# Ledger of designs, part 249: VH-VL binders against q9h9l3

Target 1, 176 residues: q9h9l3
Amino acid sequence: PRKMVAIDCEMVGTGPKGHVSSLARCSIVNYNGDVLYDEYILPPCHIVDYRTRWSGIRKQHMVNATPFKIARGQILKILTGKIVVGHAIHNDFKALQYFHPKSLTRDTSHIPPLNRKADCPENATMSLKHLTKKLLNRDIQVGKSGHSSVEDAQATMELYKLVEVEWEEHLARNPP
Below, E stands for the ipSAE of ESMFold2; O stands for the ipSAE of OpenDDE; V2 stands for 0.75 times the mean of E and O plus 0.25 times the DockQ between their complexes.

## First folded at step 13 (VH-VL)

Design D12 (framework fv_amlenetug; at its last look DockQ between E and O 0.81; V2 from the best seeds 0.00; counts 0 for: pae E 2.1 > 2)
Fold by ESMFold2-Fast, scan of step 13:
Structure D12 (fold): chain C 176 residues (1-176), chain A 120 residues (1-120), chain B 108 residues (1-108)
Amino acid sequence: as target 1 above (176 residues)
Amino acid sequence: EVQLLESGGGLVQTGGSLRLSCAASGFTFSNYAMTWVRQAPGKGLEWVSGISYSGEYTDYADSVKGRFTISRDNSQNTLYLQMNSLRAEDTAVYYCAKVRYYGSGSFDYWGQGTLVTVSS
Amino acid sequence: EIVLTQSPGTLSLSPGERATLSCRASQSVSDNYLAWYQQKPGQAPRLLIYGASTRATGIPDRFSGSGSGTDFTLTISRLEPEDFAVYYCQQRYSIPLTFGQGTKVEIK
């Protein structure tokens, strides 16, 4: 049996007009929701847009932040060989410049049974905030200070646990 | 073997200026954020200033903002603290410290400190 | 700024005894952002614990950290003569970085 972790990343805008998404924070929690990793990360490129309303990241967080290359190595060491749960997790892997095997990846934005439990269309991409409110009766991403990637990773793990047995059986019958 | 060697401390009059230096060896200095922490005689630790690995990002405690400037020279593996408009309350041992990554903002190696005494 | 309050201010114990030091934060901090330092007279501080509970390199296993949210504890299971020192907690959850005022562990 493989260990399972949940991940959530925050991105800032780099490149022309801040349109490129670069990793600036990463949180990883274990199956029980305990924090394994939570660090601010300094992108190699100049930050044009902190996207603070969503990321919660401000210039002050960059002073002691871990450089991207070092953070990436630390994160990949935690993720390698584990089942990794995330929400719209392709964006996190892209920001990490990392390929994680599909057989070990669980994306709560693309699990039809989860949407069904939330009374949402099975093939719709629902936000983490909406699914968490509907299924866990919890409000996340509250206020104007930006999102907590720890809170988001914890919510993501709990959402996956609601469908874990059903979805793992589905994947065993229909390997990716 | 990581080593941080501080210099530049001494006696200075109120309103004066002083520049502290911290020479780093035993690690890739240009990859790590650095900090200055001070300790007044018989008192606790107070964070003064921090600087990112590239020097692009800096921050300061409110008590020193506008008077102190942190900088670094990655080609010479040296951290600096320029202290202007010194006050009696700035009297302290000033420590240079290396930021630990994976635990960013904790300080895994410290210099031995340099004493700055500000008097009238 | 986050204020860290340490208690007791002074802890008088004998070698072989257990020391329990507390650090309370004025706001919740992530476990990942709490560190402990030891400082002996005339010396620079030494990192003991980071991430609330992870021992730094070279730190004996008699030192342990625990806690979450606002309440954190440093425990020394059996005091050695070399452990009599001042101990500081530190948060890096928000800027400015702050330290507690210190707890002095002294010989009875």
Scores: ipSAE 0.748, ipTM 0.869, lowest interface PAE 0.8, mean pLDDT 91
Fold by OpenDDE, look of step 14:
Structure D12 (fold): chain C 176 residues (1-176), chain A 120 residues (1-120), chain B 108 residues (1-108)
Amino acid sequence: as target 1 above (176 residues)
Amino acid sequence: EVQLLESGGGLVQTGGSLRLSCAASGFTFSNYAMTWVRQAPGKGLEWVSGISYSGEYTDYADSVKGRFTISRDNSQNTLYLQMNSLRAEDTAVYYCAKVRYYGSGSFDYWGQGTLVTVSS
Amino acid sequence: EIVLTQSPGTLSLSPGERATLSCRASQSVSDNYLAWYQQKPGQAPRLLIYGASTRATGIPDRFSGSGSGTDFTLTISRLEPEDFAVYYCQQRYSIPLTFGQGTKVEIK
């Protein structure tokens, strides 16, 4: 079987009025939760809104940040050929300006068995925080320091592991 | 081979100014953040300042804020540290160091350092 | 700032022995944001470990890093004569970047 990784990205606002979501941090963990990649990333455009309360990104993090074009290359190298797990992962791929093959993508925000297990409507979009609390009895994204992309990636992987067997069988019978 | 060569150190009086340079070679300088780290005689390492790959973002240790300015000329593959209002406690060997991509904020290559001595 | 406290201050050992160096952070630091350096007299520091446990290029496998949260460890499984030096931990979790005060590994 293919190796599996989980990804979580933090974005800042660039462009006019900060409406463009630009990658500012990316974390990738393996199946065991080991960190494969975790770097601050410097967008090519000036940052207008750090969105710190959510992203956890501050100006100081940009001092040692990796240029976006370099980081993108590094990240894509890690993702290539792997099953990539994420939560609302389309946002991460959009920020990366990269789209992983659908057949190799797992979005924990759109896995009905996972919602069922959490006593949520199967077709509802539940937050990572809610699912993590309900199914893992763990609090993430607490405090005012913003999100931890490593923590979120690890939580995402753990959530997927709860339904991995069932979901992989489903996908095998119903390829996207 | 990656090389970093500091220069500009020397003896200066309290309140004086000094400009350090770090000539980089063996890697694409403009793609990497850089840092200055100093070490007082017989003491440990102290981070002084950092600068992003483009020079847009800089930061400093509280001990040097308002007095030191980090800059870079990517066309010349050179890192600079302008030191003003120097104090006795600024006496140290000053190292320039390259920030690695994986583990940004860790320093994978260091120069041999240049000695700055501030006397009263 | 995050304060890193290393212990012991001095570690006296003989070649061939195991060295265990501690680095404690004043607050929790992601394990991916801790590095270790070696410095010999009259030389610039050399990166040994980054990401708490990843050896830098060219670093012998007798060097290993471990730990999480506030407690990190550098281990030298079998000391070689060239390993007697000062070792520093460093965090990149937040600015200002900070170093531990160092542990001197000296020959007994």
Scores: ipSAE 0.768, ipTM 0.898, lowest interface PAE 0.6, mean pLDDT 95
Fold by ESMFold2, look of step 14:
Structure D12 (fold): chain C 176 residues (1-176), chain A 120 residues (1-120), chain B 108 residues (1-108)
Amino acid sequence: as target 1 above (176 residues)
Amino acid sequence: EVQLLESGGGLVQTGGSLRLSCAASGFTFSNYAMTWVRQAPGKGLEWVSGISYSGEYTDYADSVKGRFTISRDNSQNTLYLQMNSLRAEDTAVYYCAKVRYYGSGSFDYWGQGTLVTVSS
Amino acid sequence: EIVLTQSPGTLSLSPGERATLSCRASQSVSDNYLAWYQQKPGQAPRLLIYGASTRATGIPDRFSGSGSGTDFTLTISRLEPEDFAVYYCQQRYSIPLTFGQGTKVEIK
């Protein structure tokens, strides 16, 4: 069957008052959790707010960062033709300025069987941290240095695996 | 095909100044972060400074902060290192290097280096 | 700052022998951010390995990298005459970017 990858991105604030979310890190892992891509990315606009408490991005990361246009090309080559798993993945695609086919997209923030497995309301949007703790007995996003997009992408893939058979069958019966 | 050529090295007195240049060809210079690495005679490699593709972000080793300034002119495909308040310990071969993207940000192309000798 | 400590300082071997070079980091480094370079006398460094284990373009398959976290290894499976040089590991996980002190591989 079609190959799967998981993606997670970190964003910084650009534009007036730092209100625009721009891509500053992207990590992609394969089905087994091996890292296929992990780069800091320099937005085309000046960074106003690193959002370090959440993003983990600091000025030092930008010195050798891959320019957005180049990084986007590299990332899209990896994503093309694959099932892409993410958490609240629309934010990642928005930051990439990219549309991935809905039929090839899996969003762990919107999978009712996954919420039920975590003993959460099926229609609630649960954080990756909480789902990972409840279902994988693993703490992610620990400390004050911000999120790790590698860690988050790996957790997202493992969460999807818990419901993969059921959800893939559901999607086959209910094409988007 | 990718070529980096340093120039501007030479003998200079302690407290003096020197400006190094690195001429780039064979790639789109304005798309790539660049770095300076130095090597004192008989010694190992020491990172000196880096600059982002646009020139907006720079950083320096503690040993050179406040004395050295990295810059670039993307219209002339040239990287610079302005070296002020030179000290004997700045004596080294200075290399410019290109940052590699995709898979790693390691340094995939290096110049031949230019020797800076600082004497009393 | 992340300190990279290479061992041994000097490795005296004959052509055809296996060389094993160690690089130990003072704190954990994602292997995506570790590289190895070769430098011959009077020459600039040459990239050998990036991402801890991926050979750069044109690097023979006798060179391999491995390791993760704090411990990384460069292996030359069968030394050729052109392989006698100084080898440096380098991290870009944190600024300042740092190099190890080098391991000299010399002919016995």
Scores: ipSAE 0.572, ipTM 0.825, lowest interface PAE 2.1, mean pLDDT 90
ESMFold2 (binder alone), look of step 14: mean pLDDT 92; pTM 0.945

Design D13 (framework fv_amlenetug)
Fold by ESMFold2-Fast, scan of step 13:
Structure D13 (fold): chain C 176 residues (1-176), chain A 120 residues (1-120), chain B 108 residues (1-108)
Amino acid sequence: as target 1 above (176 residues)
Amino acid sequence: EVQLLESGGGLVQTGGSLRLSCAASGFTFSNYAMTWVRQAPGKGLEWVSGISYSGEYTDYADSVKGRFTISRDNSQNTLYLQMNSLRAEDTAVYYCAKVRYYGSGSFDYWGQGTLVTVSS
Amino acid sequence: EIVLTQSPGTLSLSPGERATLSCRASQSVSDNYLAWYQQKPGQAPRLLIYGASTRATGIPDRFSGSGSGTDFTLTISRLEPEDFAVYYCQQRYSSPYTFGQGTKVEIK
């Protein structure tokens, strides 16, 4: 049986006007929510916009941050061959410059049964914060100091576990 | 084998300046963040300053902000600490240490230390 | 800044005994950001444990770390003569990075 992990990344703005999203933190948790990886990551390009309100990242976090190339290697070693759960996970994989097989990817922003349990339209893209409040009765991403990628990864895994049996059966019958 | 060798310590007068060096070998110096940690005689460890692998980002303990400057020369595999406006309480053994990636930036290798004595 | 308080200040034990060292943080620290170091007289510190519970390369299995939040523990299951030293905990969760004041494990 394949092991499952959940991932959440924080991005900062690089490039012209800070419009490019570059990886600046990555958190990975196991099935039980234990942290397997949580590191600040230094982008190869100059940071124009820390996006602190959402990322929680400040200049001081960059001092001991892992260079992108090294962090990418560490992260990919953890993800390879595993079922990877995320929320809007396309953004995380893009920031990692990584392709993960669709058959091993679970995106909690695109699981119709999960939206149904939350009384949301099946094909809508609901935020992690909204689904977590509705289904787990837990407030995440509160305050103005930025999001915790550990908290987000943990919430994402717990959300997936609510529909895991149903969704894995669906995927077995309807391979991506 | 990873080695860090500090130098530049010695006796200096209150208000004076001193520059410490740390020569690194046995790893790709330019890929790793580096740090300075000090220890006053008979006392515990105190983090002093850190610098990113590129030298772009630096940080300092409040006790040394505005007086100390950390820098690095990746072409020479050398870390520096420029110490200005030295005070008696800066008397300590100064250690150079390498930041470990994967495991939240612990300090995995340390130099032997260099003693700085500040007196009047 | 996060203050780390170690207890006891001094632990007097004999070889073969179990040592249990405590480190308490003034605010919650992710276990992923807690490390333990050993320092012998006249020597530089040596990394023992990182991520609260993971042994560094070359560290004997008699050393173990545990804890989360504000309370962390370093355990040495059977003290060897070479284990008598000062032990420091350290957090890297928040800048400035801080160390505990140290626990001295000394021979009886």
Scores: ipSAE 0.663, ipTM 0.850, lowest interface PAE 1.1, mean pLDDT 91

Design D14 (framework fv_amlenetug)
Fold by ESMFold2-Fast, scan of step 13:
Structure D14 (fold): chain C 176 residues (1-176), chain A 120 residues (1-120), chain B 108 residues (1-108)
Amino acid sequence: as target 1 above (176 residues)
Amino acid sequence: EVQLLESGGGLVQTGGSLRLSCAASGFTFSNYAMTWVRQAPGKGLEWVSGISYSGEYTDYADSVKGRFTISRDNSQNTLYLQMNSLRAEDTAVYYCAKVRYYGSGSFDYWGQGTLVTVSS
Amino acid sequence: EIVLTQSPGTLSLSPGERATLSCRASQSVSDNYLAWYQQKPGQAPRLLIYGASTRATGIPDRFSGSGSGTDFTLTISRLEPEDFAVYYCQQRYSSPWTFGQGTKVEIK
């Protein structure tokens, strides 16, 4: 448990029509939900679309934001060698341009026992908001000012803890 | 070692202009956001302006918006603050400071400050 | 804008005593965006604590920060002669970034 962290990233739109997703915020919490990292990140390319409804990111957040190259180095130092928990985590790793070993990756959007506890089809990809409401009786991503990646990372860790024992046993018997 | 050295302060008349400079050394200036913070005689600290590492993004306190312009020259490792339409209330020691990225942008190194006195 | 109110305005103590400084925000701020600075007469401010509770490099362990939401505290467990200074809290949670008005810790 001490070598486990949860991550959530926010992306903004860069490139033509803002269709490229670029990292603009990253939050990492430890097993107990304490924040280890929470920084706004400035993409190397011009931001076309802040996607504020979802990301919570505005132009003013970019003034003190960490350059992507430096942020990536800081984040990777925290993630390396640890079990990393996330929700639809492939999107976060893609934005980080990073490969994390599958044996150390836990994706709460693809854990059948978790969906089962929420009375959802085991093969469905349920939103973090829905699973958190059903299983933790907690509302996250409230309002129209964008998501909090700290809140999302904390919720993701707590969701994983609900199935940690059974899922780790499953992975030990069925290594990726 | 990291050093920030402000210059350009002095006595100026109300309505006048002044340009402050901050020479940086001991770190890769072009990688860090920078800020200006001022302190009026006998008073506390007031954030004035900030600028991203590239110079693309800037922000200002409401008290100086439209009058002050922050800029930087990464090739010369220098931060600037152009102050126009100066008021008596702008009298202060002006500090430049380096943003620390890890730790949500706290200011880890400060210059010695340069005094700006605005009088009529 | 978020207003940070520090109390007391002046704290008169002797070396060896504990100092407890308060910083209250007019609205909730994430603790990751709260910092404390020390300023001695004629000198620039020095970063003490960032993220509400993390000591900056080189800061003695007698300094500690705590708190969350709207209420934050800086504690100096046993005052040393060099600790008599003005202390400022700062938030960078929302623009404009703001400082508290300062607490002066002076020798009794």
Scores: ipSAE 0.619, ipTM 0.826, lowest interface PAE 1.2, mean pLDDT 90

Design D15 (framework fv_amlenetug)
Fold by ESMFold2-Fast, scan of step 13:
Structure D15 (fold): chain C 176 residues (1-176), chain A 120 residues (1-120), chain B 108 residues (1-108)
Amino acid sequence: as target 1 above (176 residues)
Amino acid sequence: EVQLLESGGGLVQTGGSLRLSCAASGFTFSNYAMTWVRQAPGKGLEWVSGISYSGEYTDYADSVKGRFTISRDNSQNTLYLQMNSLRAEDTAVYYCAKVRYYGSGSFDYWGQGTLVTVSS
Amino acid sequence: EIVLTQSPGTLSLSPGERATLSCRASQSVSDNYLAWYQQKPGQAPRLLIYGASTRATGIPDRFSGSGSGTDFTLTISRLEPEDFAVYYCQQRYSSPFTFGQGTKVEIK
């Protein structure tokens, strides 16, 4: 079978009033949770809002940050041809300006069996923090200094592994 | 072949100024963050300053903040370090180095270094 | 500031022996933001390992890196004469970027 990775990105605000979400960090882990990629990324546009409370990104992280165009090339080389797991992953792909095939995409915010295991409505969109606490008995995104995209990617992979057999079987019978 | 060549070092009196240059070749200079690292005689490595690929973002070690200014000229493929209010403890070999992006910002290529000696 | 503490300060070994060098961080430098450098007298440092465990281009396979969080190790499986040098660990996880004080690997 195809190799599987999990991704989580952090975005900062660019453009008018900081309303545009631009990629500023990307973490990718393999099936076992080992880090394959973790880089700060410098957007091509001026950063208006670091969104530090959630992103964990500060001005100091931009000094050695990888330019967006170079980072995008590196990330896409890792993702291409692989099953990519994420949480609300459309936002990450949008920030990457990338289209990943639906057949190779797994979004833990939209997997009905996962919500069922968490005693949540099957079609509700639950946060990564809630699902991780409920199903893995683990607290992530703790404190007010921002999230760790590595921690989030690792949690996302572990959540997917809970339903992997069932969900892959479902997808084989019901291709997207 | 990637090459980095430092120049501008020498003997200077305490309170004086020096401008170091680093000439880069063999890679697209404007795409890479650059850094200065120094080493006092017989001592270990100390990070001094860094600059983003565009020059928009800079950072400094506390020991040099307010006295040193890092800058770059992407059209000339040159990195600079302006050193003011020099102290005896600034005596060191100064290396410029290229940041490696894949691999969390390690420094993959270094120049030969230029010696700065500060005396009273 | 993240302080990196290397141990031992000096490691005296003979060619053919295994060298194990430690680097401990004062706080977690997880996310694979750790590198190792080799420096020979009169020369600039040379990158050996980045991302805690990945060998840089041209580095022999006798060099390996491991560790995560606060504890990192550089291993040289079978010392060659050219491996006697000073080794530095470095973190880029947090500014200011810092180096360890160095471990000198010398001939016994």
Scores: ipSAE 0.648, ipTM 0.837, lowest interface PAE 1.1, mean pLDDT 91

Design D16 (framework fv_amlenetug)
Fold by ESMFold2-Fast, scan of step 13:
Structure D16 (fold): chain C 176 residues (1-176), chain A 120 residues (1-120), chain B 108 residues (1-108)
Amino acid sequence: as target 1 above (176 residues)
Amino acid sequence: EVQLLESGGGLVQTGGSLRLSCAASGFTFSNYAMTWVRQAPGKGLEWVSGISYSGEYTDYADSVKGRFTISRDNSQNTLYLQMNSLRAEDTAVYYCAKVRYYGSGSFDYWGQGTLVTVSS
Amino acid sequence: EIVLTQSPGTLSLSPGERATLSCRASQSVSDNYLAWYQQKPGQAPRLLIYGASTRATGIPDRFSGSGSGTDFTLTISRLEPEDFAVYYCQQRYSSPITFGQGTKVEIK
């Protein structure tokens, strides 16, 4: 198997007026889209806003959720030394309070060839939903009950695979 | 070794109350969510209630909501289930169990169970 | 609530035979949230499989889990005398947590 995984996290609002984004779910899939990790995560701070429309997180998910410190250790063990694919992945790493080497990071929101294939401006930041519909003819993030981080991670990996050969060649010539 | 030791079961009249306790050892109790699962004589398993590691979040089966209260004392490594307004259908062996965090939704260690018999 | 239906209700087999137990969910369940338990008379349940296919610590390799979506299977490749017990599947994909009604594996 390739040393590549895709990640997608869901965040809830903590702190004053729920303005701080705290990790509340993380999904990690392998190159073939098989789930390696999918757990609800309990933030150390009181949840002010579940952001359920986007996160899919409800109070009931917190009952058996993994405490942040423990979840972070589990997740980092999976990510370390691997190529990690994500969409706007800096948000996921920020929520994890983690720095992943840029040389091993792939962000599908900032890959010009991917936008080009989708008939979008190369330097625009396109949503995961738009790129997935345009390039994979697949609807994700459907409905109003929140996103599936598993679905998002799987879509992100499939999108990266469309440009993997040309983008890896580009990165070899132009190291980050 | 992980141990969960239950107490507080017994015979009680319909409408009565009981408090079950589960003493935990062999793991950092304050880091883990805990649950209560019951089993009526000769029947299958039924989830009753769950509580987060801090005690901040709780959940209940609809059949016990409003009558049962789950709580915990992390300083004493003890899980509780306060049972009020008991009904004949609450007669069961009550197990406490520890939540496993990798492989969500599973219970990796269980107590021996304590029998609660509700009669009229 | 997600209803888990196990089949057969009773499985009568001899030591050395293969046991195949089914668990069907009324709605799709993420495999990360499906577990199997073994219960012997007078004892608490014991975790066998979590995440649909991952064997719990100390569980012999003759036990295996498989499946995804709505259909899950627990297989015991070669029954030992100590394997005759009741087996339950369990989900926590959605609240409330639910268990199947159980499959009894008994000596023929």
Scores: ipSAE 0.685, ipTM 0.861, lowest interface PAE 1.1, mean pLDDT 91

